# VHH binders against Isopentenyl phosphate kinase (IPK), part 8

Target 1, 332 residues: Isopentenyl phosphate kinase (IPK), of Arabidopsis thaliana (Mouse-ear cress) (q8h1f7)
Amino acid sequence: MELNISESRSRSIRCIVKLGGAAITCKNELEKIHDENLEVVACQLRQAMLEGSAPSKVIGMDWSKRPGSSEISCDVDDIGDQKSSEFSKFVVVHGAGSFGHFQASRSGVHKGGLEKPIVKAGFVATRISVTNLNLEIVRALAREGIPTIGMSPFSCGWSTSKRDVASADLATVAKTIDSGFVPVLHGDAVLDNILGCTILSGDVIIRHLADHLKPEYVVFLTDVLGVYDRPPSPSEPDAVLLKEIAVGEDGSWKVVNPLLEHTDKKVDYSVAAHDTTGGMETKISEAAMIAKLGVDVYIVKAATTHSQRALNGDLRDSVPEDWLGTIIRFSK

## First folded at step 19 (VHH)

Design g4 (from e1 with D28E)
Fold by ESMFold2, look of step 21:
Structure g4 (fold): chain B 332 residues (1-332), chain A 122 residues (1-122)
Amino acid sequence: as target 1 above (332 residues)
Amino acid sequence: QVQLVESGGGLVQPGGSLRLSCAASGFEFDYQDNYALAWFRQAPGQGLEAVATISGSGGSTYYADSVKGRFTISRDNSKNTLYLQMNSLRAEDTAVYYCAADFYDSWTYDYWGQGTLVTVSS
């Protein structure tokens, strides 16, 4: 199914959420999920998707006999004919984090060479690792009563050419959304027309989805409040959180909150944010490509009151003075 | 476990050149998510300054205005090594240079080397 431009606008989704590897896995411990953080994130997503509505009873959708953690009952016998609240259209994308890292390092699957036995085995092993993560994320969201469906790019027939997206048909994603489900895509090992195979990253997936689905906003969940003018640390208490970055039609961008070099007596025409964004300029520029489509981008610390506000879409109209996060937004 | 080790610093005269290297272990430069790699520097009594940044995917680069046209950031993924080619060095370039990486799309630099000193003498 091909989405026409006018039909895409009428069928646009509300939010695409990136569950960053820093938000959902443990750094320096391979294949370890940050269980407490994931639980809070799942709860926040449910609240955001319900838009303030509350059913009389919420029943989780993970009927697995595998152990899990949730305050919400997952008993299949509790699902009756009760009406549920309408969920806002979200798409979830997560990175692989610490999953797949050992397998890729050992095999070189991200570098191609699928004809080599070690690379083919690494492709299999990598996909086992990242699909295990995807399953656990889907389980966590399902326990919160979110109708989630894991959707691996490889299984959807997505492929690359020299690591760029070559084929990424959205028909299955669109049908899943239209059926009332929340797709959960992830960084995955895929076939590559030139290299044989590579890794398709969550950030590439998000840019592809945003370009074609035109969500109202995109949220990047991470483990810092947002982008700073210098890397924050306890010994650098004067690092300044950059709260707003304006993006022009050509994809150029400028920090507009806070205003830098505000003691200048002349016109600050040459004051661009490019010199003082803490070394994050390349990542800001990638996010700006989404923002120039008219799609707000929020970068925020997961499992905080600020991430809840971002997920809710509360920032689209105005930015409260107590907001702690980074907004990248089209200004023209 | 991720480690970054810088080398190639030293004493040079103004107008000279140096190439800094940063060897990484426990991290594959071209695996997953838009990993950012950067060189920072810190002159005595000054804060950290981002000098040059390169994206994990696509190789997009950024340079501070103070070094643009003189410095070149690059990486060799087969050697898991980040480079900074420093040409036309000035006394103002004297600093400890640090290699840094953003893993797992954290939107900050979580991993740092110990630094290598570059001295440009009058």
Scores: ipSAE 0.673, ipTM 0.866, lowest interface PAE 1.4, mean pLDDT 83
Fold by OpenDDE, look of step 19:
Structure g4 (fold): chain B 332 residues (1-332), chain A 122 residues (1-122)
Amino acid sequence: as target 1 above (332 residues)
Amino acid sequence: QVQLVESGGGLVQPGGSLRLSCAASGFEFDYQDNYALAWFRQAPGQGLEAVATISGSGGSTYYADSVKGRFTISRDNSKNTLYLQMNSLRAEDTAVYYCAADFYDSWTYDYWGQGTLVTVSS
C-alpha cells in the first residue's frame, strides 16, 4: 500500500514577520513586555494568517498558568467540534528588546570566551531572558488561536564563526511549517566556532530565512511609522516619512516616494539619494538585500491599521494613498 | 540606563582637524541586533543633519556628501566609544554635533548625547 504521500504542494511562505524589540518591549525597562502592543499584534497576526471566514470562537492554545496568574486563560473544554482554522504560512522572528541585553552586556557574551566563568554564566542568563520573552510571545499568539511553536536558534543547532552564520539548519523550521505551525524564532546566544560564543541577531536570522524560504513579503514591526528623512521628534516636526524606496539590481536604492524636492538649498543635485534617510542608510541597505530577492519589505508601526495592511499583504498589488510606512521594493 | 556623552568639540581654524568622541554606557557595542551608531549635527538655524553612520557590526559606513572624504566615523569596542575624525574643517561645519544610537529595531535613533559644539572660525 504505497502511501500516496499526497504531494502537499508545499505552499510558499507568505510572510516573515520581524517583531522589533521596540514594538513589543519597553526600551528603558529591564525585561518588560509592552502588553498592549503585543496583544494587538497577536490579533493582527491572527487576522492576517487566517484563511477563510473567521471562526465564531477563537480557540486558545495556552493551557498553562502564567507566572503571577492563578487562572488559565484558555479552556480546553471550549474546543468543540469546531472546524480547525487554516492558517497561511508565516514565520515570526522577534528581537530581544529589553530581554537579554543586560545579561549579555554585563557578561560580554557577544565577545566570546566561554572559558571565563562570567561569560559562561552570562550565556546561560542571556538565553534564560530571551527564551522567557519568546515564551510570552508564543503564549500571546497561542491565546489568539495561532498554533505557534517557540524555536530557539541555539536549540535548532544554529551557530556562527566569527559572528557569521556557520550553521543554520532550516529543516526543523520547515517541518514545523509543513505541520501547520507558526515558528517563532528569536535573537539568541549561540556557539561560535572561533569565539566560543556570540549573539545571533534577529535580523541575521530573518535574512537567512528570507534567502532560503523566499517569502512573498517581509514585515518589520517597529515603534515608529517607518523610515524618516530625519529622526522624528517634537523638535523635528517637519520630518518626512519615506513611503517607498526602490532597490536596483546592483543593490543601490533610492527614495521614490515622496520625491524629495530639494527646496532652496542649492544642494548640488549630486546629493546622493542616501542623504535623505535620516541616518538609516546601513539598516536600509540590509533590508535592501532582502528586497533584491524579489521580496517586498514593509517597515511599519506595530499595532496600527497600517501594520494590519502590511501583514495582510495588501501592499503587494497597490499602495494605498493613505499608507503610512516604508516599502522597500525591488525595481527593475 | 543608556547614556551617550560627546566630547572633543571646540574652536578650530579652517583647514584644521578635530576628533570627537562619544562614550557610551549602559550597553556594549556589537551586542545588539542590527543597530546603527551615528553622528548628527545641527548648525545654527538649520535642521538636524546626519553626518556619518556606522552599522552595529562595524562593517558598513555612510557619510553625508558634504563631509565625504573629510570625516571618518569609527568605533573602539574595547572602550565602548564612537569617534568622528574631522579633517579639513570648513566654516560650514560649525554646528553642535550629536552622537546617537538606535536600539531594539526602532528604525530611528532613540538615544542621544547632549552634543558638543564645534566652531570653525578663523
Scores: ipSAE 0.789, ipTM 0.911, lowest interface PAE 0.6, mean pLDDT 90
Fold by ESMFold2, look of step 20:
Structure g4 (fold): chain B 332 residues (1-332), chain A 122 residues (1-122)
Amino acid sequence: as target 1 above (332 residues)
Amino acid sequence: QVQLVESGGGLVQPGGSLRLSCAASGFEFDYQDNYALAWFRQAPGQGLEAVATISGSGGSTYYADSVKGRFTISRDNSKNTLYLQMNSLRAEDTAVYYCAADFYDSWTYDYWGQGTLVTVSS
């Protein structure tokens, strides 16, 4: 690992959290942030980073004048010379959600062809869209007193080759963490060695970060409680939440909670248990590659008591009976 | 305004073949690699069953045990279309088949077609 992060340091990376597009943006409205969810998520992240102890007074770090506001909020006098609080080491990654899709559809930026004027314009437009989202997320976290720094993959020099990560140096991310800041990365338009350009997704970013930083756990915040045995809807009232998925040494996985008639917990995992995961098998398999590293993966509904427990890391030791979410973890 | 439209359903004899198509609009299958696309089915009086899934990159597929070796999921990103090739059809395959996508990275399927009926009968 080129980063000076080790398991023996008391300040190892604790958590990588994905703010899923469905959790922080409105599904059916382009470039619309889900403000209520984002505010709760920001509060929950602060609590998790302070490991349950929070100052009685939140000192916000967004001292800019906002468009449409006549005032600037700044409590510099309250900060004084006292040293800042220590935060557990988190990395935040967010999806693009409803941002960037219009620009990509019009230009084909995700398909490459950067030499074409429409694609170059689309690259610029897409980056304006997703960096606007990134800035607003950074502001929301900063207002909660989290020392956040937006870190766009493109600006960090990250690139792909045929849509796979080609260059993604973590030196700046590591320095940012070591300086006491919380990096906020996001899905972005990037240069591609073969296509010219493409879109680098938040999930690819998380796999890269987990592979290299080895966090204690990873949390995916979404708008459903977790993975179900079939998609939940009013017409499917019998959908069952899958609470735990065990991952073996070979990367195979099976559902172990609930115990289903065709699901079995043994030392040898098989693909035969996959019929009960509601069509999410490809995404579960990708998360299993993170879990295979010994990194718990939690999938949970944002802005709930369940997401707070996942963000806190409470699930590593014991899973409360009243917790609702999906855990994907190594079982050896 | 994302829309999924299935076609290709109909009546077929046991042992026959059928290919279902799902045309997407307002959404590009290849915008990002983290999407999931699937075919589901629902037989009369039965629950919804995931039949086959394919990742946004197209590199990973999954099939229900009941259809392995007989059905193939595929897609054509240039046509923005998802396919289900169904071979060696059996009476048990009779169902309404739905195309679905996890577009918003929700860990569930956000968008659905209206379904196309497949009837396998002599």
Scores: ipSAE 0.677, ipTM 0.865, lowest interface PAE 1.3, mean pLDDT 84
Fold by OpenDDE, look of step 21:
Structure g4 (fold): chain B 332 residues (1-332), chain A 122 residues (1-122)
Amino acid sequence: as target 1 above (332 residues)
Amino acid sequence: QVQLVESGGGLVQPGGSLRLSCAASGFEFDYQDNYALAWFRQAPGQGLEAVATISGSGGSTYYADSVKGRFTISRDNSKNTLYLQMNSLRAEDTAVYYCAADFYDSWTYDYWGQGTLVTVSS
């Protein structure tokens, strides 16, 4: 189904950002936002979108009270005759993290069956949870002066058939971008033509967006530096960060930095590249599909100097020696 | 609270077969974004080794070269259980086997089971 994309794009999409749930929520606490990370991420996104232009006065765009707060954080009267800042075209997609998980798990909404009262209730409850998170993210970014628009896939009419995307019209997303806004999408409970309902993953959304919008680069923000050759833990102090992964024309990929030859680990060169990615082969493979489109994929820890570099697109031409993250890039 | 519980380990003769199970609770397989499930193993005196991985969608699987063709990773979403079918077992497969899951786009494995011991011996 050819997605109707507005032809009127004046500029290409610069970046699609995945805000991982691990980056912006607390993993072990129900519906808990990682406020510090979210605030830093919001600032970094603003900086990246403005391409390092001189800090103009931040025009906060959240003029509503927050739950538990008696005051509005933004002063509308401070908005003078300021020239509108030109933001680069970004799209933000966030994971649900600790939001929606409990509701979905209790109801089984991902399995379908809206005829069941518990599933219907769970569908509603799940959406309440994820849209609450979405609102908070939109507000955080708005407070940093980013003109964000929350866009729920369900409300956009996105649907699945047996969990595969059936309808995902990008017309509204495109129009939003063309109007100078930053869409903020999220994983969502959606209608399924066969199952009745299911969960639409943020990863599916990212893939769909990347395929159709073809951004210059994609950034995955997470809570670890990047992909390691083994799960990093106190018991695995020798875990090595994979800084660069090259993707071939056939979709195969290999670690190119560091050169595994130098790791005291008798990496038998005969060991397939799959044995050196700490069990992350499936996720790398998905990212490699994006890279195969000619789109750089950066996996980086949120709220770090490295995430700022990634978001700025500083890695496109050269990779600094002190880079701490994972680059997945197409290699001719 | 998320929990992973492995079972099915034991003593087996070389050439034998064993099926490991990992029962997951506290989360549903199909809800998480960009998640993976995996089996790891640790032999005595050796480091942690990834054995097999399956994508959240279940559409992709990967195996270590050492187990390729002998082991099969699968899942049953209805039971929220991950499996590792091990065939043609060898002495070198002796290890504690762990089930692991990544959550919330962490690009690492955050949740681990306690492990189940597999001993391959004559």
Scores: ipSAE 0.770, ipTM 0.905, lowest interface PAE 0.6, mean pLDDT 90

Design g5 (from f5 with R27Y)
Fold by OpenDDE, look of step 20:
Structure g5 (fold): chain B 332 residues (1-332), chain A 122 residues (1-122)
Amino acid sequence: as target 1 above (332 residues)
Amino acid sequence: QVQLVESGGGLVQPGGSLRLSCAASGYEFDYQDNYALAWFRQAPGQGLEAVATISGSGGSTYYADSVKGRFTISRDNSKNTLYLQMNSLRAEDTAVYYCAADFYDSWTYDYWGQGTLVTVSS
């Protein structure tokens, strides 16, 4: 009996969201979540996923006791025969931020060597840290009524070979989405076929997901407005936000907005003009790989009106004049 | 706490060579592939300029046009140290050089060293 795996017309993913560590965790504070930002991001995601449908009664889905809290904040009895709100197909991937770094760095998990007791212990400790963060993010989104499912890459069959993705079970992710849930993945410690173990970054995960799921757009949430021509600081008041970057068929990219006087230089992949991207060429190149798939990439500050616009997909057809972020888009 | 400490700056004649070092503490290099390390410089009366960048994986390097072919960015993970080899130095290379790192996926550099002065003069 050939199980006709019915080609379930996997409806196209609308958006993959990257929650940068800087957006959701406090810098320089060990394992500290930026609660205010996370709450706003959760609300914005809910709004984006529901496509502006009238605020139905938010059904909170966190019925567990939180550390430090004495009471469950959700009233389960209020969950009546309410029509299940249809959420758009989103995938969330978050960075580790202030979680996992200390454990991994101290033990050398990223370098491999599980035969060493300290590495093995560090592997376990790193996962505890990042999965704790994942749980808190899942809870935050669940409290906003988003049906989120934490999906640890290690547990979902992700592995690497010399830090490159060797295996990933995307079937589980797809099934989760098809069931009406929002997967929440994260950077993780994983097994490596050669090194024994390593760290799998959120960006690598996003690239892999984007390649296979082909979302309509990808949003990177960060703690700055976008990519600047130079690092923004009080000492650099003239830093210019790069609002739009065009990516060519050959993978080359150029700043198209604003028009920078020096932009006539076709930045060949090999000659990324450090002069115009504030040293962010490596990251731009990674995002450009996604854009080359025909997927718009939006880099935007979390918990802003601009992040809401990006998450809503408002930038797909036109870029507003007052847009504050960076768009990386394929240019034919 | 993450700290970056530059060293190796000094006075050098035009055409000379210098090697800068940036020792990092509190964070291990190559921990993640999605972070970036970079050298910046600021000449007197000028703005901050990116000189060279290396990806977290070490697989990608970029150079400003002004230093391409003369400067080389590298790292030693065992020493947790970033390097900038500067050859064929010119007067216009005179600046304070800073090591910077993006460890939080910020799309900007959030950690900076104190800087080291490089003076190229006859």
Scores: ipSAE 0.792, ipTM 0.914, lowest interface PAE 0.6, mean pLDDT 90
Fold by ESMFold2, look of step 20:
Structure g5 (fold): chain B 332 residues (1-332), chain A 122 residues (1-122)
Amino acid sequence: as target 1 above (332 residues)
Amino acid sequence: QVQLVESGGGLVQPGGSLRLSCAASGYEFDYQDNYALAWFRQAPGQGLEAVATISGSGGSTYYADSVKGRFTISRDNSKNTLYLQMNSLRAEDTAVYYCAADFYDSWTYDYWGQGTLVTVSS
């Protein structure tokens, strides 16, 4: 019996995960990483990528010295003793979060005008800021033994025209994946054919990747459980998590699984997509563009048992009653 | 230190108009396209209602059915300011109006102004 060639020759991508700015940076402090969340997220990604076959000991891949330090985070000799593991094909994209914002505010880099000296300096400063973040994300994943490669859109030759993607060759991303690495892309300053320069956001990158790579699912990691029918607060204790949103062939969508409809209580609530999504309609519509491709979208709080289930892809067959998050998916 | 400050509320007769403003600091509205801005309102004794929402690109807007055709959300990136133009006001529009933002793609509105009171009464 011959090996199934389609399985051995497949280059399909299992998951594209967005490390949302809210999940990996501090909202209250410019250019500060949320170290505790990032550490847990890195561990959860490792577990998801190895599909339960993770070794009991984690042997990291960041054995480079930091400038000005004699310390390294792992011993390269431990890697030499480790048996190889096969990682599922993931792509990681992270937002800039609190990084790059100061530079854009002072320079206008996101508005174009590279002929102005302040904008050119801002382009440089912005790229330093977001590349520093990318490096620290790559280090965190590498410390968990994930073979990560930082891939800045600018360095990959990506460009825009009036803020729309103009050139975004995926050959390097695909080659990196096929070589057994996990690419880590990020929001970046890029050249623009009309404006001179602009900022290419992580969400635009994810839509582009999903359209061309056709992953099995996409996970947005954030700092709340998911989308609510109204913003939760102490004054709104009855806010309801929207667990499932169905997307039609034309890109229209409706809430299908409010938590109240699945409780033991008898309730006659009228649920309409426009009036029951807590002001999140514009962002839901953006995610629906991915979902209409047949790609499940999960929105979930990072660093929880719920995000682990989403990262594992466990939600494609059935949704556990105790899972808390939002699923946006195509409905036949 | 992100801050949102509303202004422009007041007393107005039914059928009148008001323009609400929300000045933002600590965040640039057009920095990237992965955020949302909204106006919410809370009438006395009622819960919070999303009134109007605009995407980061400005290309998508949403309006509650109760205000559609009467209210217009807009923004001025040069002033870093969000607006709500409120026309044909009714007594039912009486509420405290709040500016809100999802700046860091948290999928909820986690930045809020202090609110501005709109009273529609004859």
Scores: ipSAE 0.621, ipTM 0.840, lowest interface PAE 1.6, mean pLDDT 83

